# Miniprotein binders against Uncharacterized protein YPL067C, part 1

No score or structure here was measured in a lab: all are predicted.

Target 1, 184 residues: Uncharacterized protein YPL067C, of Saccharomyces cerevisiae (q02754)
Amino acid sequence: GWKWEQIKEIIESGELARLKRSRQMTDKYHEHKKRTAGLDMNQYVLQKLGWSLDEPQLENAAAKAFSSSTLYAVRANDFPYNFEPGVVHLVLWSKVALPVHSPDKAVREAARARMNAFLQAQPLLRPLLSSGHVAWFVNYPELQSVARIFHAHVLLFFPRERYSAEQVKTTVDDILSHGFEPLA
Unless a header shows other numbers, all headers, positions and changes below count from the first letter of the chain.
F, E and O are the ipSAE of ESMFold2-Fast, ESMFold2 and OpenDDE, as the mean of both directions, binder to target and target to binder. V2 is 0.75 times the mean of E and O plus 0.25 times the DockQ between their complexes.
[cut] marks letters that were taken out.
Atom coordinates printed by the task and the answers are left out, and those that the model quotes come from them; centres of patches stay.

## First folded at step 1 (miniprotein)

Design A0
Amino acid sequence: SPEDIRNLKEKVDQLRERIEELKQKAEKGDPEALKEEIEKLREEVDQLKEEIERLEKGSPEEVEKLKDEIERLREEVEKLTEQIREK
ESMFold2 (binder alone), alone request of step 1: mean pLDDT 72; pTM 0.631

Design A1 (from A0 with R42L D46F K49M E53L K67L E71W R74A E78L)
Fold by ESMFold2-Fast, scan of step 2:
Structure A1 (fold): chain B 184 residues (1-184), chain A 87 residues (1-87)
Amino acid sequence: as target 1 above (184 residues)
Amino acid sequence: SPEDIRNLKEKVDQLRERIEELKQKAEKGDPEALKEEIEKLLEEVFQLMEEILRLEKGSPEEVEKLLDEIWRLAEEVLKLTEQIREK
């Protein structure tokens, strides 16, 4: 799989299609889609998150992205990409959308600043942030299966030489159970 | 729909006007006095951005133009927020 430094280069260069899932993960994704056949994928995700688009919009009347813990959710990615061992693939779902990409697929700086500020404020990510082992990206619309609900891919790298499997599991379990702290 | 896009364009134009007026007031007067109004505009900008992103049927070119404009407006309002913090 892709090595951590290569992953960061691909994200920075915007060649996100190169991060495509392995054949085995692609097969699992197709099986998942077959089981959701006849369902709107946006509705399926909302059901899994316990969300409603009408309710989030009303709740967001006075809010901006990541300003309250009710406006986002962190989940493990069910179908991880072909990354080297030690890369943990999370999905950050948000009721408040960020327009991350310009028409030429460049990352808009204000969106980058907002996302970076949010991730940098997380105590659970502090050791990984210090070593450059946190990265994120948002897929282009043509690569998204759930286009109407904003979501970012958050990658955490735990080098095997520095982290045991137990330490990785404990940190990931904490993130998934506690979630991230609101920004501001 | 074409009507939805026209309505969104009108909302973007109205926000632009209000932001320009607020920027002039912030330059001439005390930015701190406008803090609540600036925060309300920021909320409205993000709400409109969400509405544009939820538009699943429309010209991709028109949607991109609306997203570019609303994002530029978000940047301007965020600048005003930082100007108040910096004094």
Scores: ipSAE 0.000, ipTM 0.109, lowest interface PAE 20.4, mean pLDDT 74
ESMFold2 (binder alone), alone request of step 1: mean pLDDT 76; pTM 0.707

Design A2
Amino acid sequence: SPEDIRNLKEKVDQLRERIEELKQKAEKGDPEALKEEIEKLLEEVFQLMEEILRLEKGDSPEEVEKLLDEIWRLAEEVLKLTEQIREK
ESMFold2 (binder alone), alone request of step 1: mean pLDDT 76; pTM 0.712

Design A3 (from A0 with K9L D13F R16A E20W K23L E69L R72L E76A K79Y)
Fold by ESMFold2-Fast, scan of step 2:
Structure A3 (fold): chain B 184 residues (1-184), chain A 87 residues (1-87)
Amino acid sequence: as target 1 above (184 residues)
Amino acid sequence: SPEDIRNLLEKVFQLAERIWELLQKAEKGDPEALKEEIEKLREEVDQLKEEIERLEKGSPEEVEKLKDLIELLREAVEYLTEQIREK
């Protein structure tokens, strides 16, 4: 699997396709072998979140993203990437899209700042944030399996020498049950 | 060299992107129209696999990752080829 240092380098360099491509190719091969009918992934995710695509999007809303707990949800990734042991792969779903890949630099920077502020404000992430063990990325639109719903991949690294498997499970379960705190 | 490994990784991910695009087109479009592009990608994947297999320099871990990635691309091309045959 990818080591944590390599994962951070890939994210920082913007070579996000290196993470996305290998997993998607594996998934496509497995689906072929199973010979089952494909799922509408957008509809599948909406059902799991209890959301509707008919819900209005807030325009120019980067500053309003994550401002209420009803606007987002954090879940474990159903299709985790091939990362080293100790990397927890979460997906943060948002009703408000953050244009983190906008060609407009000011728009892009504001969106990224909002995401960073949101994650940095989370009490449950504080120990990992302090040690540089929280990273996030949003796949480029053309690489997204669920293109109509904004989602960010949030990676948490729990080095095995500092965290037991039970401590990791307890922390992750706490995050998933309580969720993230809104950002005013 | 580190530059050789980086260049091989870039080629792997460029091929993965093209394969992904063809998979999306095959699911929505005319499968027969994509046959020539799929065959060309198969040839490029096979050629890149040979370059990786001839790589004598680099860490064992880096070489193993490149081999794993090219095998995934090969499997993806096999899957894509079967999809256009069955549709």
Scores: ipSAE 0.000, ipTM 0.084, lowest interface PAE 20.9, mean pLDDT 70
ESMFold2 (binder alone), alone request of step 1: mean pLDDT 75; pTM 0.661

Design A4 (from A0 with K11L Q14W R18A E21L E37A K40L E44L Q47F E51M)
Amino acid sequence: SPEDIRNLKELVDWLREAIELLKQKAEKGDPEALKEAIELLRELVDFLKEMIERLEKGSPEEVEKLKDEIERLREEVEKLTEQIREK
ESMFold2 (binder alone), alone request of step 1: mean pLDDT 69; pTM 0.568

Design A5 (from A0 with E39L K40Y R42A E43W D46L Q47F E50I)
Amino acid sequence: SPEDIRNLKEKVDQLRERIEELKQKAEKGDPEALKEEILYLAWEVLFLKIEIERLEKGSPEEVEKLKDEIERLREEVEKLTEQIREK
ESMFold2 (binder alone), alone request of step 1: mean pLDDT 68; pTM 0.564

Design A6 (from A0 with K40E E44L Q47F E51A R54L K65E E69L R72W E76A K79L)
Fold by ESMFold2-Fast, scan of step 2:
Structure A6 (fold): chain B 184 residues (1-184), chain A 87 residues (1-87)
Amino acid sequence: as target 1 above (184 residues)
Amino acid sequence: SPEDIRNLKEKVDQLRERIEELKQKAEKGDPEALKEEIEELRELVDFLKEAIELLEKGSPEEVEELKDLIEWLREAVELLTEQIREK
């Protein structure tokens, strides 16, 4: 899989289509798509998150994103991309759309700054942030199967020489059970 | 119209089945032989996306479902392209 430094370079270059699922995960992803074919994926995801169907994508100032724990949810990605061992792939779902990309794929600095501030403020991420082992990206619309609900991919890297499988599981379980702290 | 949406659903379902067949061929057969078929599918997905955008005001809920399915087809074609490239 993609090594951590390569992943960061791909994210910075905007070549997001290169972040591809492994052979095994690609097969599981296709099987999942077969099972969910004919379903409204936006509604499916909202039901899975326990969210109402009332306007999950609000026309919002970036400043409102992540301001309350009721506005977002963190989940494990069931079909992680082809990354080296030790990379944990999470999905951050948000009721408030954060417009990271313009139609021509330029990065909007206010939106990027908001996401960076949110992740940098997380106590559970502090050791990884200190070592440069947190990265994130938002897929371009054409790469999204769930276009109506804003979501960002959050990647955490736990090098095997520094972290045991038990330590990784404990940290990830903590993040998924407690969630991220609001920004404001 | 309801008839146009029904026709698009049928075409989306047919295209989905064709993609599944090509995925199986890509795993078993000669990857180079499938490049033209995959390009044809990419063009069909683009055509369907344009067609559904023209119907957006007719039935918002059904249109959103079809747009999601067409996006799945686009991603599936991209994954097939990558699967072929891997050898």
Scores: ipSAE 0.000, ipTM 0.087, lowest interface PAE 22.5, mean pLDDT 71
ESMFold2 (binder alone), alone request of step 1: mean pLDDT 73; pTM 0.622

Design A7 (from A0 with D68W E71L R72F R74A E75I E78L K79Y; at its last look DockQ between E and O 0.12; V2 from the best seeds 0.00; counts 0 for: pae E 14.6 > 1.5, pTM E .509 < .8, placed apart)
Fold by ESMFold2, look of step 3:
Structure A7 (fold): chain B 184 residues (1-184), chain A 87 residues (1-87)
Amino acid sequence: as target 1 above (184 residues)
Amino acid sequence: SPEDIRNLKEKVDQLRERIEELKQKAEKGDPEALKEEIEKLREEVDQLKEEIERLEKGSPEEVEKLKWEILFLAIEVLYLTEQIREK
C-alpha cells in the first residue's frame, strides 16, 4: 500500500489513477456489483443517503457547499483503496457539486478553497490537520463509478506511534455519528 | 434478516475478543507462533465484509454500525501484523 507521503505526492501531481484498490479488494468490489446486478450505482448511493435525483442545484457552489448539514454526508468507504495501515478512507458526498477540476482557474481555486475551509473548520479533525494528516481528492469523471453525485475521498492518517486503535475508533466513530459541522 | 444481523454481530464480537487475546499474547509471546492466527483473523474480517454486503433485510442503522465495527477489526489486524513484523 501507498505510504502517506506518497499519497500526498500523488494527489498533488494529479495522477489520481494510481490511487486504487488492491487486487483482493477490487475482486470484492466486483462481486458486490454482481450481487447488485441491474442496480444503478447512482441510485444505490442516493437510496443509502436518503437523497433525491431531482434535488435543486444551488447557485454559487463555492459559497453554498456545506452550508447546511442537509447538503452533505460523510461515510466510510466500504471498499477502501490500497493504503498503508493507519489510513482511514472516508467519502464526503455533497448535493452541491464543487468544480474542483474546472478549466477556469478562478472557479477551480474557489472550489478547492471551499473544500479546504470546510475540512479545516472541523473540530474532530484538528489533531490530524495540525500534523498534515488529512488529505482529499476528487477523481476525474472517467475514474468515477458514481458520476452523478459529487463526492470527495477524504483520507485520515493515524500513525501507530501517535494513535492507539482505540483512539482511531473513537475519532472515526465520532465523525460518522455526528457528521461534519456546516460551514457558513 | 434480523437473524442474519444478530449472527454477524456475534461473529464481530467473537473476533474482537480473539484480537484482544492476541494483543496480550503479542506483548509477552513468540511472534512467529502468533503469525498464523493473525493471518486467519485477517481472512475472517474479509469474510465479514462480504457478509455485511449480502444483507437483504435489517435496519440500515445497524448495518452501518456493523460496517464500522468491521472497519475497526481490520485496522486492529493491520496493527497486529505490523507489530509482529517489527519484533
Scores: ipSAE 0.000, ipTM 0.195, lowest interface PAE 14.6, mean pLDDT 76
Fold by ESMFold2-Fast, scan of step 2:
Parts: sequence; structure tokens; C-alpha cells
Structure A7 (fold): chain B 184 residues (1-184), chain A 87 residues (1-87)
Amino acid sequence: as target 1 above (184 residues)
Amino acid sequence: SPEDIRNLKEKVDQLRERIEELKQKAEKGDPEALKEEIEKLREEVDQLKEEIERLEKGSPEEVEKLKWEILFLAIEVLYLTEQIREK
């Protein structure tokens, strides 16, 4: 699968479709979902997270993202990607959308800065952040299984030479059990 | 022993291959049938965890590497579990 440095290069380049197992497998997956689902994927995700479809507060949305633990949830990834061993793939769901792909540069940069500030504030991620082993991306709308609910892919890389199995397990279990801390 | 470590490495490699096969099937398969296969993989990962814990520290580096590899097999099974829930 993709090596960590290649993953970061792909994210920076914006060629996010390359990160999936294959374009054809992704296309077949969406075709299968459409044909067999009979399921509202937005409703399914909300049910999984215990959330309601209440319309988000629109005023100053970027500044409100991650301000309370009730506004987001972190879960293990639910779709196949092509990454080397040692990459932990999480999905960060948010009730408040961050316009990280906005055509407006100021809006885009503010949204990305908010996400970066949120991840940088996490005590559990501190060692990985120091070594450049945290990355994130948000798929373009056409690449998303669930278009209406904002979600970011958060990738953590634990090189075997630097992290024991116990350290990885402790960090991952803690994140999945307690989640991330709200952004002050 | 070296033979026990080699046997465990082979089991880890075999389980990794089966997980990759199920990741592909999980995109199209019957959710109920896949749940049973995922549960079986989880059980086999747990058995590997128990086996590595019972090995003596004859090769600390290889034992630690296997523990790390087995953990990432468990994480792959977690991805499959979440993937099937979405279907």
C-alpha cells in the first residue's frame, strides 16, 4: 500500500481518489450501494452516532466546529484504503461542516486552520504530531458515500521501530473510548 | 522457540491475506454472512494474541514485532466491522 510519505504527498496534491484501494473497486462499491441499499446513508450515520438531523447553526460555523464534545465523534474507518501497515485510519464526524474545499481562499484556509488547531491540541496525538505522523483529508463531494454529514479522515502513523504494540493499542483504544478533547 | 515464532509468523501472514479478501467482499456481500466471517477473524486474532503472550523471550525483537503485526490485524478487523455496519 501507499507509504506514509506518499500518502502525505497525495493529500497535499489533492489527488484523493488515488488513496482508495482502486478506482474500479470504489465505483463498484457505489454501484452496489445504489442497487442494493434501500438505505438513506445520512440517516444510517446519524443513527450510528446517536445524532439527530437538526440543522446546524450557520452563523460563524467554522469557529463553532469542535467547540463541544457533543458536536463531533471519532470512529474507526468504514471503507477500504490502500495504506502500509502502521497506519491507523479514523473518521472524524462533525455536526458543523468545515468548508475545507471552499473556492474562497480565506474561507478554505480558516476551515483548514480550525481542523489543524483541533488535531494539534490533542494530548494523545502529541508524539505523532511532533514526528509528522498525523495527516487528515476530506474527500471531495463526488468521492463521499455520505455527502450531507461532514467527515474528515484522520490518519495516524505508528512506525514499528518507534512504537510498541502496547503504545499503539493504548492510544487507539483511548481515542475510540473517550474521543478527542474539545477545542478551547 | 524459533520454530514457534516461525509458525506464528505464518499464521499472521495467512490471517492478513484472509482479511484483505474479506475487505473486498465486504463491499458487495450479504451483511449477515459477512458478520459471521468477521467474528471468526476476530476470534483468530484473539487466539494469536494469546499465543504470542505465552512465548518465552528467546527473541525479544521478533516477539515485539509479531505483537505489533497482530495488533494491526486486529485494527483491520475493526475496519471490517465498521464497514459491514454501514451496509
Scores: ipSAE 0.573, ipTM 0.800, lowest interface PAE 1.0, mean pLDDT 81
Fold by OpenDDE base, look of step 3:
Structure A7 (fold): chain B 184 residues (1-184), chain A 87 residues (1-87)
Amino acid sequence: as target 1 above (184 residues)
Amino acid sequence: SPEDIRNLKEKVDQLRERIEELKQKAEKGDPEALKEEIEKLREEVDQLKEEIERLEKGSPEEVEKLKWEILFLAIEVLYLTEQIREK
């Protein structure tokens, strides 16, 4: 699997296509998807989150994203990527789409700053943040399975030399149970 | 029936728990021992797929949701299988 350092390098380089499921898993996913023809993944995710697409998009995404607990949700990734042990893959769903890949530099930087600020503000991530063991990325539209709902991949690295499996589970369970705190 | 859907949901939840347990074991456990457990999970997921198809007469929304959940379980099992194979 991808090592943490490699993951960070890939994210920084923007070569996000490299962060994908194995070909085998992708093929199997598509095969299963075909068998479930007629199912809309977007609708499924919305239902799972209790959201509606009819909700108006908030203006000034960089200021409004994550400003309320009603505007985002944290879930475990149902389709794990091939990462080294200790890497936890979360998905941060947001009702407010952040233009983190905008061609406009100012817009892009503001969006990224908001994401970073949000993650930095999370008490449950503090130990990992200090060690550089938190990373995030947003897939390009062509790489997104659920394109109609903004989501970021949040990766947490728990080095095995520092964390037991139990500790990891406890921390992850806490995150999933309590969610992240909003950033006003 | 609503009861059937509830029962199916319970089974899905149980399998999720078992999968999570196996994920943890897969990191340190004996691959051969885990292989059998994974195969059992695979069979159970397949059974769920068959059951949900029979329940299509129920609430379409709930059935669709469960179909996706079962699909995700199947993928998780496949992932575990791959992890064990690589060890």
Scores: ipSAE 0.018, ipTM 0.340, lowest interface PAE 5.6, mean pLDDT 79
ESMFold2 (binder alone), alone request of step 1: mean pLDDT 76; pTM 0.691
ESMFold2 (binder alone), look of step 3: mean pLDDT 76; pTM 0.698

Design A8 (from A1 with R16A R18L E44A E69L)
Fold by ESMFold2-Fast, scan of step 2:
Order: C-alpha cells, then structure tokens, then sequence
Structure A8 (fold): chain B 184 residues (1-184), chain A 87 residues (1-87)
C-alpha cells in the first residue's frame, strides 16, 4: 500500500482522493447495501457513539474544539485504506465542527494549529510525534460518507522494524480505552 | 501465501472475463435486460475486493496489481449500474 512518506506527501499536496481511491468504491458499496436496508449512515454513527445532533453549537468552534472529553471520541477505522503494514488508522469524531478547508481546499491555519496542538498534547502519541509518525487529514465533503458529523482521520505509523505487533496492539488499545486528553 | 495470491488472481481473472462478456452483451442489447447479471457481478467484485484488502501477507507488488485490476473492474460495473439508474 501507500508508504508513510508518500501518505504525508499526498496529505500535504491535498490529493486526498488518492488516499481514498482504494477505499472509495468499497465505501460506496457498503453505503448502498446499508441504504437498501433502510439505514442512515449519519444516524448509525451517532448511535454507535451514543451522541445526539440536538446539542447546541459552541461559539468560536476553532477555539472550543476538543476542549472537553464529552465533545469528541476516537475510534478505530472499521474499513482499511490501502496503507503499508504498520499504519494504524483512527477516526476522531467531534460534536464541534472544525472548519479545516477554505473553499479552494487550502487548510485553514487556525484549524491546523488547533488540531496539531490537540495531537501534540497526547502523552501516548509522544514517541510517534517525535519521529514524524503522526499525520491527520479531513476529507473534502465530496469524499465523506458521513457528512453531518465532523471527523478527522488520524494516522499512526509503527515501523515493523521498531515495533512488534504486541507493542502496537498495546498502544492502540490504550488510546481506544482511555481516549485523548482534552485541550485546555 | 503464494497459493492465496494465486487463488485471488484466478478469481480476479475470472471476474474480468465475465465483466467483459457482460459489457459486450450490453453494447449489443439493452442494459436493463441484464440488470440481475450486473448486480450479481457488482456484488462479486466488491466481495473479492474486500478479500484482497484483508490480505496481511503477500508480495506488495502482486497485491497492488490485484487491487488495481479489481478497482478497474469495479469502476466498469458501477458505470453500467449508473447507466441503468439514469434511464
């Protein structure tokens, strides 16, 4: 699959459709099957997270995103992208939408700063952050299966030569069980 | 394993042949008349794509070749389903 350096270059260049190309067709198929079964993907995700859309929006979303552990959740991505072995794909769901993209698809500086500050504050990510093995992106609306709930893709790279499968599992299980720490 | 990759390649090749036959039938006749065959092949393509995506061991080059081929087949079959939907 995509090697780590290629993944980072694709994210930086904004060619996000290339990352989702291998997954986009499979996601469309699964959405088609769920739709024919009468499922709404947005409602399915909300039920899985235990969330409600009726919660009032916070003012100054870029400054308030991730400020409380009740406003977000981190989960494993249920369906893999075509990444090299050692890439762990997480999804960060947020009740507060962070306006990541300008109309021309550039990443807004305030949103980048907020997301980077949030990820950099996580103790469990510290070794990976030090080695440049944490990346994130938000898909453009046309690439999203779940358009009404803000979510970012968080990628963690554990090179096989430095991490055993057991070490990777332990770290990922810790992240999923404890969640991420809120940003003050 | 090499046997797993070989078996997947044989399944991909078989689907490619069936899809090409279906495309030829659709060009000569009405795609609506082939709706059941198109839906059956669409399901088979995506089931095989999921099998290939779940491969944990194997040559990355061989896996990528299988993924490239199955994505192309998925696009071709979805194009046929879109033609039916737009009618």
Amino acid sequence: as target 1 above (184 residues)
Amino acid sequence: SPEDIRNLKEKVDQLAELIEELKQKAEKGDPEALKEEIEKLLEAVFQLMEEILRLEKGSPEEVEKLLDLIWRLAEEVLKLTEQIREK
Scores: ipSAE 0.011, ipTM 0.245, lowest interface PAE 9.5, mean pLDDT 77
ESMFold2 (binder alone), alone request of step 1: mean pLDDT 76; pTM 0.695

Design B0 (from B1 with L34A F38K M41A L45E L59A W63R L70K)
Amino acid sequence: DTEELKRLAEKIEQLSRAVKELKEGDPEAIEKLAEAVKKLAEEIERLSKGSPEQVEKLADAIRELAEEVKKLEKGDEETIKRLAEAVKELADELRKISEQ
ESMFold2 (binder alone), alone request of step 1: mean pLDDT 60; pTM 0.440

Design B1
Amino acid sequence: DTEELKRLAEKIEQLSRAVKELKEGDPEAIEKLLEAVFKLMEEILRLSKGSPEQVEKLLDAIWELAEEVLKLEKGDEETIKRLAEAVKELADELRKISEQ
ESMFold2 (binder alone), alone request of step 1: mean pLDDT 60; pTM 0.471

Design B2
Amino acid sequence: DTEELKRLAEKIEQLSRAVKELKERGDPEAIEKLLEAVFKLMEEILRLSKRGSPEQVEKLLDAIWELAEEVLKLEKNGDEETIKRLAEAVKELADELRKISEQ
ESMFold2 (binder alone), alone request of step 1: mean pLDDT 57; pTM 0.404

Design B3 (from B0 with A9L E13F S16M K20L A84L K88W R95L)
Amino acid sequence: DTEELKRLLEKIFQLMRAVLELKEGDPEAIEKLAEAVKKLAEEIERLSKGSPEQVEKLADAIRELAEEVKKLEKGDEETIKRLLEAVWELADELLKISEQ
ESMFold2 (binder alone), alone request of step 1: mean pLDDT 63; pTM 0.499

Design B4 (from B0 with R7E K11L Q14W E21L K32Y A36L K39F E43M R46E)
Amino acid sequence: DTEELKELAELIEWLSRAVKLLKEGDPEAIEYLAELVKFLAEMIEELSKGSPEQVEKLADAIRELAEEVKKLEKGDEETIKRLAEAVKELADELRKISEQ
ESMFold2 (binder alone), alone request of step 1: mean pLDDT 59; pTM 0.432

Design B5 (from B0 with A61L E64F E68M K71L R82Y E89W E93L)
Fold by ESMFold2-Fast, scan of step 2:
Parts: sequence; C-alpha cells; structure tokens
Structure B5 (fold): chain B 184 residues (1-184), chain A 100 residues (1-100)
Amino acid sequence: as target 1 above (184 residues)
Amino acid sequence: DTEELKRLAEKIEQLSRAVKELKEGDPEAIEKLAEAVKKLAEEIERLSKGSPEQVEKLADLIRFLAEMVKLLEKGDEETIKYLAEAVKWLADLLRKISEQ
C-alpha cells in the first residue's frame, strides 16, 4: 500500500483521489453500500454518532470548532484505504464544518490552522507528532450532498519496528474511549 | 444576470457531453474534459451572481474535476463515476443560483 512519506506527499499536493481503498476493501465498501441502499446516508451517520445538527451551537462558527467535546467525535474508519502496515485510519466527525478547501487563502489557512492546533494539542498523539507520524485530510465535500456531515481523516503511523500490535491497540483504544481534548 | 448564468450552463453542458463521450469510449474525451474544466473555471471566476458560499462550492468542484481528469489520464476508469456526480452537483448549484 502507500508508504507513509508518499501519503504525506499526496495530502500536501491535494491529489486526495489517489488515496484509494485496496481492491478487497473497495469490495467490502460496495457490499456495505448495497446493504444501506435506500437509506438516507446523512441520517444514518447522525444516528450512529447520536447527533442532531439542529443544536443552537451549529451556527457558522468555524473558529469555535473543537471547543467542546460535544461538537466532535473520533471513530475508527470501517473501510481503511490502501496504506502500508502500521497506518491507523481514524475519522474525526465535527458538527462545525471547517472550510479547509476554501478558494480564499486566508479562510483556508485559518481552517487548516485550527485543525492542526487541535491535533497538536492532543497528549495521546504527542510521541507520533514529534516523529511526523500524524497526518490528516478532508475529501472534497461537494462530491457528496451539501448536507454531508463534516469529517476529517486522521492517520496515525506506528512503524512496526518501534511498536508492537499490543501497544498500537492500547493507544488506539485509549483514543477511541477517551476521545480528543477540546481546543480552548 | 441571465446571460452570465446561461454561459455557465453552457460550460456545464460541455462537461456533461465530454463525460458521456468518455463513457462511450472516445479516446479524445479526456482532452475535451480538461478543456471544459478550464473554461468552466474561467466562467466561475467572473461570476457575479450567487452567495460567497455557493461560489466557493463551485470552485471546490472545479478543483475536484481537475484532479479527476489527472486520474483518467493515468487510466483510472472508476473516476468516470465521480465525474458524473460532480457534473450533477454543478448543475444543482447553478439551479439554486438561478432561483435567487
């Protein structure tokens, strides 16, 4: 699958469509879509997250993204992409959309800075952050309906020579159980 | 400004035709898609109608379409489905702008 440095290059260049699922995982994704055929996918995701987007906090407030643990959730990606062994693929769901692909440079930079600040503030990610083993991306949202819930793909790289499977599982379980810390 | 929206609709129709030709196996269709994306980007840059949010979404779709064209040039035929979805979305955004 894609080596870690290649993944980072692809994210930096914006060629996100190249980060495709493996053939086997693509087959599983198609089977999942068959089983969810006829369902409102936005509503399905909201149900899985236990969310409602009609909360008062959801006015346009990109600067307040991640300011409360009620505004986001981190989950394991059920259908990981074709990455090398040791890459953990998480999805960060947010009630507040960040315009990380805005054509306005100032807006885009502010949104990306907010996401970077949020991830950099996480104690559980500190060892990986120091070694350059945390990356993130957001697929182009307009490919899906306007009502799609904002989510970012968060990638964590645990080189097999430095981390046992048990250590990786413990760290990932901690992240999924405790969640990420809010950004003030 | 109906003339501005009419020109944008014409460029979206060109994209739709290029995608259809690609599905039918036209070897020149990728070149036609690249040109149509470029022309559409120029029309959107000059668009005076629509909210800032709608214009941003149109610009995002153009960047996405340009990325899809690159993948097609590398032989990734699954990309055709994403192109069809993006064209459909462009048409929907234009409809919403027209209804203002």
Scores: ipSAE 0.000, ipTM 0.132, lowest interface PAE 15.7, mean pLDDT 72
ESMFold2 (binder alone), alone request of step 1: mean pLDDT 66; pTM 0.547

Design C1
Fold by ESMFold2-Fast, scan of step 2:
Structure C1 (fold): chain B 184 residues (1-184), chain A 82 residues (1-82)
Amino acid sequence: as target 1 above (184 residues)
Amino acid sequence: SETEVVIYFTGEDPETLRKAIEELAKIAEELGAEVTVTIEDGKVIIWITGLPDELKDRIAEKVKEIAEKYGVEVTVVIEESE
């Protein structure tokens, strides 16, 4: 799989299509897609998050994103990409769409700044942030299977020489159970 | 090494879109690939797996030909697997 430094380079260069699943995970993903064929995947995801189709999608405003814990949810990616051991692949779902990309695929600075501020404010991420072991990206529209619900991929790297499997599990379980703290 | 191809189709006429999808699926299967079709948010997504890397440019060109033939819009994402 992709090494951590290569992952960061790919994200920075915008070559997001290069981030992909292993053959085994790709096969599992396609079996899942076959099982859910003909279903509204947006509806399916909303139900898994405990969100309602009738819940209003907030107007697209960078300042409103992540401002309340009811507006987002962090989950493990059920079909993680082919990354080296120690990379944890999370998905951050948001009711407020954060316009990360312009039509020409350039990153919008206000949206990037908001996401960076949100992740940097997380106490549970502090040790990883200090060592450069947190990265994130938003797929281009053509790469998204769930187009109506904003989601960002959040990657956490726990080098095996610095973190035991138990420490990784404890930190990830803590993030998934308590969630991220809102940003003012 | 095998190539995964994800194709997003959009079109105004459902019958024309169906014919385009069926023609592509047949071509992919003749090339020895597995085809999965899903419908999400008014978009038809075709997943092609098991395609040899040498054939990725061929499938991309065939997709373009089919899109032009049927007047449907297409976006192709090509991924090579290990």
Scores: ipSAE 0.000, ipTM 0.120, lowest interface PAE 18.1, mean pLDDT 69
ESMFold2 (binder alone), alone request of step 1: mean pLDDT 73; pTM 0.648

Design C2
Amino acid sequence: SETEVVIYFTGEDPETLRKAIEELAKIAEELGAEVTVTIEDGKVIIWITGLSPDELKDRIAEKVKEIAEKYGVEVTVVIEESE
ESMFold2 (binder alone), alone request of step 1: mean pLDDT 71; pTM 0.632

Design C3 (from C1 with V6Y Y8V I45F W47I T75I V77W)
Fold by ESMFold2-Fast, scan of step 2:
Structure C3 (fold): chain B 184 residues (1-184), chain A 82 residues (1-82)
Amino acid sequence: as target 1 above (184 residues)
Amino acid sequence: SETEVYIVFTGEDPETLRKAIEELAKIAEELGAEVTVTIEDGKVFIIITGLPDELKDRIAEKVKEIAEKYGVEVIVWIEESE
């Protein structure tokens, strides 16, 4: 699988299509697709998140993204990519879209700054942020299975020499049970 | 200063997709660009990097010509706009 430094290089270069599932995870993903055949994937995800089956309300004020805990949800990625052991793959779902790939540089940079500020404000991520072990990306629209609901992939790296499996599980369980804190 | 070109080819025939990819890769190489290809579920995701801004329109035109030649569907977009 991809090593942490390679993952960060791929994200920085924008070659997001290079990040792919392992053969085992690809097989599970295809079986999941068969089981969900005939479902609108956007509708399926809304139901899974406990959100309205109607399309999520799209707010025009991207600057207000993450301002309330009702506007986002963090979940474990059910079909993780082919990363080295110690990489935890989360998905951050948002009712407010961030134009992180906007062709307008000012808009793009503001959206990315908002995401970075949100992740940097999380107490549970503080040790990992200090060591450069938090990364995120948003797939280009053509690469997204769920194109109508904004979501970012959030990667957390827990090097085995620094973290036990129990410590990793405790931190991840805390994130998934309590969620992230809103950005003021 | 460098342009990134993103391409998605969609087609049902694996041989036709392979030929389209190979022809695009040769053209990109002639222009001094790097090509990254990922294939998933009948879709081909291509990223062209290291391309000077002045060549972005040329490669986009060639991509569309290749798609038409092989009868594959194409979506192309450029990250570093003029």
Scores: ipSAE 0.000, ipTM 0.109, lowest interface PAE 18.0, mean pLDDT 72
ESMFold2 (binder alone), alone request of step 1: mean pLDDT 78; pTM 0.710

Design C4 (from C1 with V6T Y8K R18L E22F K26L I45E W47R D57Y E61W K64L V77K)
Fold by ESMFold2-Fast, scan of step 2:
Structure C4 (fold): chain B 184 residues (1-184), chain A 82 residues (1-82)
Amino acid sequence: as target 1 above (184 residues)
Amino acid sequence: SETEVTIKFTGEDPETLLKAIFELALIAEELGAEVTVTIEDGKVEIRITGLPDELKYRIAWKVLEIAEKYGVEVTVKIEESE
């Protein structure tokens, strides 16, 4: 699997497709077996939640991301990517989209700063943050099955030589039961 | 080798079916698989492709878990390929 330093290099380079399995051979095999989708799940969910995607308002909305615990949820990834032992994979769902891949540098940097500020404010992450063992990424839309609902992958690295299995379990269970603290 | 999984959900409430489909799509994304959904005459067929053989039982178990959670009927077909 990917070593922690390699994972961070891939995230920093933006080559996020490398974190997933190569799909070229499987895509070729299955291309003619695709069925038509008669359901827009993203649109249905947005309607049920009362959300709208208004891009001119998104920069202002992004500044409010994580400001209330009702605006996000953190869940365990039950099916981890091919990472080395000790990497814990969480998914952070947000009702407010952060334009972390915006072609506009100022917009992109502000969105990324908001995410970083949110994670930096978490008391449970402090030991990992100080050692560079917290990373996050948002897959590009073409890599997402639910592309219109914002979600970030949050990776926590607990090196086996520094952390017992019990310490890891306690920290992860605490995050999942109590959630992350709001930024405002 | 690759595995193709075909899942058929049947239930009385369309909204409940949509919630089950949503959870399955999220799990499929985490597994790096491709999901195709077909709806015809109140029947929902979900096709998962690009799934490694070692994950076929993980997805099958999650499908059963989701079906129990939402009280929907489910049929799962697993077809292995090269």
Scores: ipSAE 0.000, ipTM 0.155, lowest interface PAE 18.0, mean pLDDT 70
ESMFold2 (binder alone), alone request of step 1: mean pLDDT 75; pTM 0.670

